# Miniprotein binders against Peroxisomal membrane associated protein 20 (pmp20), part 20

Target 1, 156 residues: Peroxisomal membrane associated protein 20 (pmp20), of Schizosaccharomyces pombe (o14313)
Amino acid sequence: MVAVGSTLPKVTLWENKPEEVVEFPSQGKFIIVGVPGAFTPPCSSQVPGYIANEKQFAAKGISGIYVVAVNDVFVTKAWKKSFDGGEQSGVHFVADWNGEFTKAFDAGFDASGLLGPLRSKRYAAVVENGKVVKVFIENEVTDVDISSADKVLSSL
Key: E = the ipSAE of ESMFold2; O = the ipSAE of OpenDDE; V2 = 0.75 times the mean of E and O plus 0.25 times the DockQ between their complexes.

## First folded at step 20 (miniprotein)

Design CC1 (from BB1 with T78K N79D; at its last look DockQ between E and O 0.96; V2 from the best seeds 0.87)
Fold by OpenDDE base, look of step 20:
Structure CC1 (fold): chain B 156 residues (1-156), chain A 95 residues (1-95)
Amino acid sequence: as target 1 above (156 residues)
Amino acid sequence: MRIYIEVEITDPKTGEVYVYFFNVDSPERLEELLKELMQRIKERGVKKIEVRVRADDPELARELAELIVRIFKELGFKDIRVEIRGNEIRVTAEL
């Protein structure tokens, strides 16, 4: 279980292309959205809300939104582009290609029945000044409820 | 059935407040989740916690409250206070 009050794991993550390292902000507030997998139906239903409400999140002091999936960077890049307005969006689509971040963040589950041996649980995390201050963890990875953009936004 | 859970903890060192948000589909799942979570919170040295639970079925409120209190007692929490307002349960405790 993701621990509130903890610092983020120091794991290399990529965006857009291999070796393009994503650095989380050390100061301010931002959101991490953990998803089981790119192009999966529940995840594809969740992410549009974050894209659509990017400005509303910014108005509440959220400097960035980072969607993290245990997928390679080619897949996460393609997934961003698959959304309406996705390519133009400032929402980050981050590849945890080895699942090291997800494991270190204690957000992993065994998805060997469908997606592979390690995928991310569905969660949202609000990070402030490098510490996790709020966590929204779904009961089932197929559920899109408390980790939805609307629910997270309303809690800020 | 949906049960929504908010767990507010205060960092004993910094005084910062952190919040967990969960949903579960059964009282049994709630018990499992809270036992694991509260054990971890205890190990971190957290002394004060607040748990808010909201169930879709108001008839479960008492049962859920009793369940939460039992878990807190089992883990050694003291000064347990319970408030039930309709389908919303608030439990506060200290270590």
Scores: ipSAE 0.861, ipTM 0.936, lowest interface PAE 0.4, mean pLDDT 93
Fold by ESMFold2, look of step 20:
Structure CC1 (fold): chain B 156 residues (1-156), chain A 95 residues (1-95)
Amino acid sequence: as target 1 above (156 residues)
Amino acid sequence: MRIYIEVEITDPKTGEVYVYFFNVDSPERLEELLKELMQRIKERGVKKIEVRVRADDPELARELAELIVRIFKELGFKDIRVEIRGNEIRVTAEL
């Protein structure tokens, strides 16, 4: 499982297009939201809360929100666009297409029955100055409860 | 059945506080989770741990408190203190 107090894996991640890499901030406070898959109903019910609450997160000192899925960048880009306000949102939709970040972050599970051999568990992580300070981990990947935007906000 | 767990650890060198937030659906899943997590935390040299649990009812809370204390004892934690208030539990322990 994701280790609090740890630093983030140094693994290449992508957003928007194949040549655009993601760089996590080394300072300040930001959120990683791990999801089992783009376009799935639970993930698509969870993410609007993060988009809608960008200002409230910023008021709590959150400089960025990074939704990470084991999908390619074409899928994550299209998924961001599919939400109301998605194109205008500062929320990053991040592709971990080979699952290397998810494996290194100890957040993977075998989804071979539906989604693929490696997918991300549903979690949220608050990262402060390069270290994981809070982690919210769902019991079931299909549930949106402890990792919802409202729950994470209330902890800040 | 819903069981909400917060596991708070303090870095012994810096005093920094880190928190896990979980939900589980059974005492058996709570036991599996805590055993795995406490072993990792113990290996990292953490000295002070607080576990907060919210159960569905007070009887379940009492059962979970006894379970958590047993887990902590099995893993060698000392100075185990338990507070139970209705459906909420707070357990603190030190190595």
Scores: ipSAE 0.805, ipTM 0.908, lowest interface PAE 0.7, mean pLDDT 90
ESMFold2 (binder alone), look of step 20: mean pLDDT 76; pTM 0.727

Design CC3 (from BB1 with K42L; at its last look DockQ between E and O 0.95; V2 from the best seeds 0.86)
Fold by OpenDDE base, look of step 20:
Structure CC3 (fold): chain B 156 residues (1-156), chain A 95 residues (1-95)
Amino acid sequence: as target 1 above (156 residues)
Amino acid sequence: MRIYIEVEITDPKTGEVYVYFFNVDSPERLEELLKELMQRILERGVKKIEVRVRADDPELARELAELIVRIFKELGFTNIRVEIRGNEIRVTAEL
C-alpha cells in the first residue's frame, strides 16, 4: 500500500519527451493519480474527470495534478492528446517508464495477464509539503470509484 | 457489495493526521486489508487510530464492527471504542 506520511520517492520521471524531468512540488498541495495503463478503458474513463475539474481542484488549493502510469513517455504524451481538451490541460501525464516510482511508492501489481509484469494500482494521493497525506486506493484496478475526480475533490 | 473504509492515523512525532481511503467488496477482503495496513501502521509507531466503515448493506454493520474489533485486539490495541450508526461504523483504538 502507498504509505501515508511518507515523503515521495526520489525517482526520475519524464513528461512530454525523454529526459524532460518532472519535478514534484516541494511545497503546497498537489495530487498524484496512479493508473494501470494509458489508453486502457477504465483509465480513460477516470482521467477526464480530473481534466474537467482542474479549476475546481485549483480552487481547493491543489497546485497540480499528475497522472502517473507505467508507460513510456511517448505513450503518455499521446494519451494526453487523445482527450478532449487534454493537450490544453494543465494536468500532467507522467511516464514511470521503468516502474521505479510505482515500486518505491508501493503501488505496483503484477499485470502480466494483460498489461505486463508491473503496472500501477489505481489510486489517488494528496501530497502536501512533500508528504502523502491522503491516499485513495481502489480494491480492483478496474474499479473507478474512490479514486475518481469527484470523490477526491469532495474529500478536500 | 461495496464497503468503504477510512483509516485515520496520527503521526506520533508530529501530530499530523493522515487518511487512507479504501473500498472492498467483501468482509474477507476487509479483514485482509486491515490486517496488512494495521501491521504497517504498528511498525511506524502509531498509537492512535480511527477506522470508519460504511457498508451498502446495513445488516453487515454489526458483523463488520466485530471483525474490526477482533483485528484490533489481535494486534494489541486497547481502549477500543465502537460506534454504530446505521450502516456507518466508527472504531477507535489506542496502543
Scores: ipSAE 0.827, ipTM 0.921, lowest interface PAE 0.4, mean pLDDT 92
Fold by ESMFold2, look of step 20:
Order: sequence, then C-alpha cells, then structure tokens
Structure CC3 (fold): chain B 156 residues (1-156), chain A 95 residues (1-95)
Amino acid sequence: as target 1 above (156 residues)
Amino acid sequence: MRIYIEVEITDPKTGEVYVYFFNVDSPERLEELLKELMQRILERGVKKIEVRVRADDPELARELAELIVRIFKELGFTNIRVEIRGNEIRVTAEL
C-alpha cells in the first residue's frame, strides 16, 4: 500500500497531450487521487466532488488536485472534458499510461477481469513539501467512501 | 457494517505525524489490515502509534478495542492505553 512519510516516485506523467509532462510541486500541499480507470461509473461519481470543492480545498492550503489513472493522455483529456465544468477546472487529469507511477507508488492491482492488466487502487494522498502525510485507502476499489472529496476535505 | 480507522504514526527521527485512513467491513478485515500495516511501520522504526476507530455501535467498539490491544501485545508494544467513548475507541501504544 501507499506509504505515509514517503516521497513520490520519480516517474514521468502526462496531461492534456502526449508531449506535456506533469511536474508535482516540491513545496506546499497538494492531493493525488488514484482511480482504477477513466470513464468508469465509480471514478466518474467521485471526481465531481473534487471539482466542486476546488475553492474549499484551496482555503485549506491545497495548491493542486491530481487525478491519476492508468490510461493514455487522450483518454484522460476526454474524461476531463466529459464533466460539467471539467474543461475549466484546475483539477489535473493525469495519465499514467504504462502504470509505472502506480506500481512504484505501491497502489496497483490486477484488473484483467474488467479494466485491463495493471490499474490503480482507489486512494487519496495528501502530499506536503514532497512527502506523503495522509493516505485514504478504499476497502474495495469500486467503493467511493473514505477517498471522497468530502472525507478528504474534512481531514484537513 | 462499516468500520472507520485512523492510524496515526510519529516518525521517530523527525517527530512528524502521518495518518492512514481506512474503511473495512468486518473485525477480521480490521485484524488483517492492522497486522500488515504494523509490520510495515515497525520495520521503519516507528515507536509511537495511535489507532482511532469508529464502529456502528458500542458493543462492536468494545470488541474491536480488545482485538487491537491483543494485536499490539502480540507485536511487543507496551504502555497500551484504551479510551472508549460510545462507538469510538482510541488505542495508543509505544514500543
């Protein structure tokens, strides 16, 4: 499982288009939301809460929210656009196309029965000054409960 | 049933506080989770830990408190303190 106190894997991630690299802040406080797959019903029910609460998160000192999925950047971009207000949202929809970030973060599972080989478990992580300080891990990958925007926000 | 768990650890070198948040659906799943997690944190040299649990009812909370204390004793923790308030429990321990 994702280890508190750890630093983030040094693995390249993408957003918006194939040549655009994501760089996580080295300072400040931000959130990573790991999800099993773009466009899936549970993931699509979870993300609107993060979009709707961007200002509330910012008021708690969160400088960014990064939704990470083991999908290619064309999929994650289209997924962001599919949400009401998604295209204008400051929430990052991040592609871990080969699953290397997810694997190095110890957050992977075998989803071959439905989604594909390696996918991300459902979690949220609060990162402060480059270290993971809080981790929220779902009992079941299909559940949106402890990792929901409301639950994460209430912990801050 | 839903059991909400917070596991707070203190880094022995820096004093920094880190928190895991979980939900589980049974006492058996709680036991599995805690045993796995405790092995990881002990390997990192963590000596101070607090487990907070919210259960559906006070009887389940008491059962879970006894389970957590048993796990801590098996792992060699001492100075185990238990506080129970209705559906909520807090177990603190040091190694």
Scores: ipSAE 0.830, ipTM 0.915, lowest interface PAE 0.6, mean pLDDT 91
ESMFold2 (binder alone), look of step 20: mean pLDDT 77; pTM 0.739

Design CC4 (from BB1 with E31L; at its last look DockQ between E and O 0.99; V2 from the best seeds 0.86)
Fold by OpenDDE base, look of step 20:
Structure CC4 (fold): chain B 156 residues (1-156), chain A 95 residues (1-95)
Amino acid sequence: as target 1 above (156 residues)
Amino acid sequence: MRIYIEVEITDPKTGEVYVYFFNVDSPERLLELLKELMQRIKERGVKKIEVRVRADDPELARELAELIVRIFKELGFTNIRVEIRGNEIRVTAEL
């Protein structure tokens, strides 16, 4: 499982297009939202809350929200656009296309029964000054509860 | 059944406080999760830990408390303190 107090893995991640590298902030607070897969029903029910509450998170000192999925960058980009207000949202949709980040972050599971050999567990992580300070990990990847935007926001 | 778990740890070097949030659907799953987590925390040299558990079924509170205490004892934690308030359990321990 994701280790609180750890630094983030130094793995290349992409957003919007191939080779457009996403860099996590080295200072300040931000949130990583790990999701099993783009366009999957539970994930599509979770993400709108983060989009809708982006300003509320900012008011709590969250400088950014990064949705990370083991999907290619074309899929994550399309997924962002599929949400109402998604394209205009400042929420980042990040492609962990090889699952290297997810693996290094110890957030992976074998989803070979549905999604593929490696996908991300459903989690939220609050990162502060490069360290994970809070982690919300769902019991089952289909559960959207403690990693929901409302629950995470209320904990800040 | 839904059981909510908060695990608060203090970094022994920096004094920073970190928190895990979990949910589980059974006491058995809670046991598995906590055993794994507590073992890892121990290996990191954490000296103080607080576990908070809230169950939807208040009748499980004592059972859950006993399970948590057992895990702490098995892993070598000392000065174990338990507080039960309704469906909320707080266990603190030291290494």
Scores: ipSAE 0.832, ipTM 0.924, lowest interface PAE 0.4, mean pLDDT 92
Fold by ESMFold2, look of step 20:
Formats: structure tokens, C-alpha cells, sequence
Structure CC4 (fold): chain B 156 residues (1-156), chain A 95 residues (1-95)
């Protein structure tokens, strides 16, 4: 499982288009939201809360929100656009196309019955100055509960 | 059945506080989770830990408190303190 107190894996991630690299802040406080897959109903039910609460998260000192999926960048870009307010949102939709970040973060599970051999568990992580200070891990990857925007926001 | 767990650890070298938040659907799943997590925490040299649990009812909370104490003793934790308030429990322990 994701280790609190650890630093983030040094793994290249993408957003918006090929070759557009995501860099996580080295300082400040931000959120990673790991999801099993773009466009799936549970993931699509979770993300609107993060978009709708961007200002509330910013008021708590959160400089960015990064939704990470084991999908390619064409999928994650289209997924962001599919949400009301998604295109205008500052929420990053991040492609971990080969699952290397997810694996190195110890957040993977075998989804070969439906999605693919490696997908992300559903979690949220609060990262402060490059270290994981809080982690919210769902018991069931299909359920949205402790990793919802409201639950994470309430902890800040 | 839903059981909410917060596991707070203090880094022994920096004093920094880190928190896990979990939900589980059974006492058996809680036991598996805590055994795995406590072993990882012990291997990291963590000296102080606090586990907070919210159950559906006070009877379940008492059952979970007993399970947590047993797992902590099995893994070598000492100075184990338990507080139960209705359906909520707080267990603190040291290595």
C-alpha cells in the first residue's frame, strides 16, 4: 500500500497531449487522486466533487489536484472534457499509460477481468513538500467513500 | 457494515505526524489490514502509533478493540491504552 511519509516516485506522467509532461510540485500541498479507469461510472461519479470544490481546496492551501489513471493521454484528455466545467477546471487529468507510477507508488491491483492487468486502486493522497502526509484508501475499488472530495476536504 | 479507521504515526526522527484513512466491511478485513500495516510500521522503526476506529454500534466497537489489542501484543507493541466511547475506540501503543 502507499506509504505515508514517503516521497513520490520519479516517474514521467502526461496530460492533455503526447509529450506534455506533468511535474508534481516539490513544495507546498497538493492532492493525488488515484482511480481505476477513466470513463468508468464510479470514477466519473467521484471526479465532479473535486472540480466543484477547487476553490474550497485552494482555501485549505491545496495548490493542485491530480487525478491519475492508468490510461493514455488521449483518454484522460477526453475524459476531462466530458465533465461539466472540466475544460475550464484547473484539475489535472494525468495519464499513467504504462502503470509505472501506480506500481512504484504501491497502489496497483489486478483488473485483468475487465480493465487490464494493472490498474490503480481508488485512493487520495495529500502530499506536502514532496512527502505523503495523508492517504485515503478505499476498501472496494468500485466504491467512492473515504476518497471522495468531501471526505478529503474535511480532513484538511 | 462499514468500519472507519484512522492510523496516526509519528516519525521517530522528525516528529512529523502522518495519517492513513481506511474503510473496511468486516472485522476480518480490519485484522488483515492492521497486521500488514503494523508490520510495515514496525520495520520503519516507528515508536508511537494511534489507531482510531468508528464502528456501526458499541458492541462491534468493543469486539474491534479486543482484536486490535491482540494484534498489537502479537506484534510486540507495549504500553497499550484503550478508550471506548460508544461506537468509537482509540488505541495507542508504543514499541
Amino acid sequence: as target 1 above (156 residues)
Amino acid sequence: MRIYIEVEITDPKTGEVYVYFFNVDSPERLLELLKELMQRIKERGVKKIEVRVRADDPELARELAELIVRIFKELGFTNIRVEIRGNEIRVTAEL
Scores: ipSAE 0.808, ipTM 0.910, lowest interface PAE 0.7, mean pLDDT 90
ESMFold2 (binder alone), look of step 20: mean pLDDT 75; pTM 0.701

Design CC5 (from BB1 with K35M; at its last look DockQ between E and O 0.97; V2 from the best seeds 0.86)
Fold by ESMFold2, look of step 20:
Structure CC5 (fold): chain B 156 residues (1-156), chain A 95 residues (1-95)
Amino acid sequence: as target 1 above (156 residues)
Amino acid sequence: MRIYIEVEITDPKTGEVYVYFFNVDSPERLEELLMELMQRIKERGVKKIEVRVRADDPELARELAELIVRIFKELGFTNIRVEIRGNEIRVTAEL
């Protein structure tokens, strides 16, 4: 399970296009939202809350929100565009195509019954100055409950 | 059945406070979660822990409080304090 107090894995991640590498901030406070897969109904019900609450998160000192999926960058880019306001949103849709970040963050599960051999559990993590300070882990990957935008926001 | 758990730990070196938030669907899942998590917390040298739980009803809350106390005792925690308010439990403990 994702360890509070730990630093983030130094693993290459992508967004928007194949040549664009994502770097998590080394300072400040931001949120990682791990999801089992782009375009799946539970993930698509969760993400609008983060888009809609960008200003409320910013008011709490959150400098960025990073939705991480074990998908390639073409999928995550298309997924961002599929939401109302997605193209204009500052929310990062991050591709962990080979699952290296998810595995190193101890957030993986075997989704062979539906999606593939390695996918991300559903979680949210608040990272402050490079350390994980809060982690929200769903009991079931199909549930959107404690990792919803509203729940994470209320904890800040 | 809904069981919401917050586990708050304090880093003994920095005094920084870290929090896990979980939901589980049974007392058995809660036990599995806490056994794994508390062992990892012990290995990190954490000395003070607070567990907050919200259950669906007061009877379940009492059952869960007894379970948490048993887990803490098995893992060697001391100074175990329990507060129950209806559906809500707070357990603090030290190593």
Scores: ipSAE 0.799, ipTM 0.907, lowest interface PAE 0.8, mean pLDDT 90
Fold by OpenDDE base, look of step 20:
Structure CC5 (fold): chain B 156 residues (1-156), chain A 95 residues (1-95)
Amino acid sequence: as target 1 above (156 residues)
Amino acid sequence: MRIYIEVEITDPKTGEVYVYFFNVDSPERLEELLMELMQRIKERGVKKIEVRVRADDPELARELAELIVRIFKELGFTNIRVEIRGNEIRVTAEL
């Protein structure tokens, strides 16, 4: 499982297009939202809350929100656009296309029954000055509860 | 059944406080989760831990409290203290 107090894996991640590298902030607070897969029903029910509450998170000192999925960058880009206000949102939709980040972050599971051999568990992580300080990990990847935007926001 | 778990740990080197949030749907799943987590925490050299659990009802809370204490004892934690308030449990322990 994702380890609190750990630093983030140094893995290349992409956003918007291939080779457009996403760099996590080295200072300040931000949130990583791990999701099993783009366009999957539970994930599509979770993400709108983060988009809708982006300003509220910012008011709590969150400089950015990064949705990370084991999907290619074309899919994550399209997924962002599929949400109302998604394209205009400052929420990052990040492609962990090889699942290297997810694996290194110890957030992976075998989803070979539906999504593929490696996908991300559903989680939220608050990162501060490069260290994970809070982690919300769902019991089942289909559950959207403690990793929801409302629950995470209320904990800040 | 829904059980909510918060695990607060203090980094022994820096004094920084970190928090895990979990949910589980059974006592058995709680046991599995806590055994794994506490083992990892122990290996990291954490000396103090606080676990907060919210259960569906007071009877379940008592059962879970006993389970948590057993896990802590099995893993070598000492100075275990338990507070039960209705369906909320707080367990503190040291290594």
Scores: ipSAE 0.857, ipTM 0.936, lowest interface PAE 0.4, mean pLDDT 93
ESMFold2 (binder alone), look of step 20: mean pLDDT 75; pTM 0.701

Design CC6 (from BB1 with K42A; at its last fold request DockQ between E and O 0.95; V2 from the best seeds 0.82)
Fold by OpenDDE base, look of step 20:
Structure CC6 (fold): chain B 156 residues (1-156), chain A 95 residues (1-95)
Amino acid sequence: as target 1 above (156 residues)
Amino acid sequence: MRIYIEVEITDPKTGEVYVYFFNVDSPERLEELLKELMQRIAERGVKKIEVRVRADDPELARELAELIVRIFKELGFTNIRVEIRGNEIRVTAEL
């Protein structure tokens, strides 16, 4: 379980292309959205809400939204482009290609029955000044409820 | 069945407040989740905790309250206070 009050793991993550390192803000507020897998139906139903409400999140002081998946950077890049307005969106699609971040963040599960040996649980995390202050963790990875953009936004 | 859980913890060193949000589909899953969570919180030296639970079925409120209290007692929490308002349960405790 993701630990509130903890600092983010210092793990290299990529966006857009290999070796393009994503740096999380050290100050301010931002959101991490953990998803089991790119192009999976539940994840594809969750992410549009964050894209659509990007401005509303910004109005609440959220400086950025980072969707993190245990997928390679080619997949996460393609996934961003697959959404309407996705390519133009400021929402980050981050590749945790080895699942090191997910493991370190204690958000992993064994998805060997469908997606592979390690994938991220479905969660949202609000990070403030480098510390996790709120965590929304779905009971079932197929559920999109408390980690939805609307629910997270309403809690800010 | 949906049960929504909010767990608010205060960092004993900084006074910062952190919140967990969970959903579960059964009282049994709630028990598992809370036991795991509370154990981890206890290990971190958290002294004050508040748990809010809201169930779709108001008839479960009492059962859920008793369950939460039992978990807190088993883990050594003291000063347990329970408030039930409709389908919302609020439990506060200290270590």
Scores: ipSAE 0.836, ipTM 0.925, lowest interface PAE 0.4, mean pLDDT 92
Fold by ESMFold2, look of step 20:
Structure CC6 (fold): chain B 156 residues (1-156), chain A 95 residues (1-95)
Amino acid sequence: as target 1 above (156 residues)
Amino acid sequence: MRIYIEVEITDPKTGEVYVYFFNVDSPERLEELLKELMQRIAERGVKKIEVRVRADDPELARELAELIVRIFKELGFTNIRVEIRGNEIRVTAEL
């Protein structure tokens, strides 16, 4: 499982277009939201809460929210566009196309029954000054509960 | 059945505090989770731990408190302190 107190894996991630690399902040607080897959109903029910609460998260010192999926950048970009206000949102939709970040972050599971051999568990992580300080891990990957925007925000 | 768990650990070198937040659907899942987690944090030299649990009802909370104490004793934790308030539990321990 994702280890609190650890630094993030140094693995290349993408957003928006194939050659745009994600740069995680080295200072301050931000949130990583790991999801089993773009466009799936549970993941699509979770993300609007993060978009709707961007100002509330910012008021708690959150400099960015990064939704990470084991999908290619064309999928994650299209997924962002599918939400009302998604294109204008400051929420990052991040592609971990080969699952290497998810694997190195110890957040993977075998989703062969539906999605593919490696996907992300559903989690949220608060990262502060380059270290994981809080982790919210769902018991079932199809549930949006402990890792919802409301639950994460209330912990801050 | 929903059981909400917060596991707070303190880095023995820096005093920094880190928190896991989980939900589980049974006492059996809680036991599996805590045993796995405690093994990992023991390998890292963590000395202080606090587990906070919210259960669906006070009877379940009492049963979970007993379970958590058993797990901590089995894993060699000492100075185990338990506080139960309605459906909420707080267990602190040192290794």
Scores: ipSAE 0.822, ipTM 0.913, lowest interface PAE 0.6, mean pLDDT 90
ESMFold2 (binder alone), look of step 20: mean pLDDT 77; pTM 0.737
ESMFold2, fold request of step 22: ipSAE 0.814, 0.813, 0.796; ipTM 0.911, 0.911, 0.909
ESMFold2 (binder alone), fold request of step 22: mean pLDDT 78, 78, 77; pTM 0.744, 0.748, 0.736
OpenDDE base, fold request of step 22: ipSAE 0.733, 0.714, 0.718; ipTM 0.887, 0.877, 0.882

## First folded at step 21 (miniprotein)

Design DD1 (from BB1 with Y4W; at its last look DockQ between E and O 0.98; V2 from the best seeds 0.84)
Fold by ESMFold2, look of step 21:
Structure DD1 (fold): chain B 156 residues (1-156), chain A 95 residues (1-95)
Amino acid sequence: as target 1 above (156 residues)
Amino acid sequence: MRIWIEVEITDPKTGEVYVYFFNVDSPERLEELLKELMQRIKERGVKKIEVRVRADDPELARELAELIVRIFKELGFTNIRVEIRGNEIRVTAEL
């Protein structure tokens, strides 16, 4: 499982297009939302809460929200655009196409026969000054409960 | 059934506080989770921990409190203190 107190894996991630690398901030407080797959119904029910609450998170000192999926960048870009307000949102939709970040973050599971060989468990992580300070991990990858925007926001 | 768990850890070198939040659907899943997590925490040199649990009912809360105490004893924790208020449990322990 994801270790609190740890630093983040130094692994390349992408956003918007294949040439565009994204890096997590080295300072400040931000959120990582790990999801099993773009366009899946549970993930598509969870993400609108983070988009709708961007200002409330900012009021709690959150400088950014990064939704990470084991999908390629064309999928994550299209997924962001599929949400009402997605194109205008400051929420980052991040591609971990080869699953390297997810595996190094100890957040993966074998989804062979349904989604792909390696996919992310459903979690949220609050990162402060480069360290993981809070982690919210779902019992079932299909459930949206402890990792929902409302639950994470209420902890801040 | 639903069981919500908060595990608070203090880094012995820096005093920094870190928190896990989990949900589980059975006492057996809670036991698996806590055993895995406590082993990792021990290996990092953590000396004090706090576990907070919310259960669906007071009888389940009492059962879970006994389970948590047993797990902590098996893993070598001492100075185990338990508070139960309705459906909520707070367990603190030292290693």
Scores: ipSAE 0.773, ipTM 0.897, lowest interface PAE 0.9, mean pLDDT 89
Fold by OpenDDE base, look of step 21:
Structure DD1 (fold): chain B 156 residues (1-156), chain A 95 residues (1-95)
Amino acid sequence: as target 1 above (156 residues)
Amino acid sequence: MRIWIEVEITDPKTGEVYVYFFNVDSPERLEELLKELMQRIKERGVKKIEVRVRADDPELARELAELIVRIFKELGFTNIRVEIRGNEIRVTAEL
C-alpha cells in the first residue's frame, strides 16, 4: 500500500494527447484519485462527486484534482468528456498507460479477470508539498465509500 | 459488516502527522491489514501510533479492541491504551 509521508514517485504521466506530459505540483495541496478503469461503473459513480465539488475543494486549499487510471490518453480524454460538465471541469484525467505510476505508488492489483493484468486500486490521496499526507484506500475496488469526494472533502 | 479504520502516524523526525483511512468487511481482514501496516510503520522508525476504529455493529467494539491490542503486543509496542465509546475504539501505542 501507499506509504504516507513519502515523496511522490517521479514518473511520466500524460493528459489529453500522447505528446502532452502532465506533472504534479511540487508545492501546495492537491488530490490524486486512483481508479481501476475509465468507463467502469463504480469509477463513473465516484468521479462526478469530484467534478461537482471542485470549488469546495478549492475553498479548502486544494489547487488541483487528478484522476489517474491505467488507460491510454484517448480513453481518459473521452471519459472526461462523457461526464456532465466534465469537459469544462478543471479536474485532470491522467493516463498512466504503462501503469508505472500505479506500480511506483504501490496501488496496483491484478485485474486479469475483467480489466487486464495491471490496474489501480480505488483510492484517494491528499498531497502537500510533494508528500502524501492522507490516504484513503477502499477494501474492494468496487467499493466507493471513504475515497468518495464527500468523505475526502469532510476530512480537510 | 463494515469497519472503518483511521491510523494516525507521527513522523519521529519532523513531528508531522500523516493519516491512513481504510475500510474492511471483517475482523479477519482488519487483522491482516493492521499487521502489514504496523510492521511497515515499525520498520520506518515511527514511535507513536493512534488507531481509531468504528464498526456498524457496536457489539464488535470489544472484540476489535482486543484484536488491535494483541497485534500491537505481538509487534512489540508498549504503553498501549484503549478507549471504547460505543462503536468507536481508540488505541494508542508506542515503540
Scores: ipSAE 0.816, ipTM 0.917, lowest interface PAE 0.4, mean pLDDT 92
ESMFold2 (binder alone), look of step 21: mean pLDDT 78; pTM 0.747

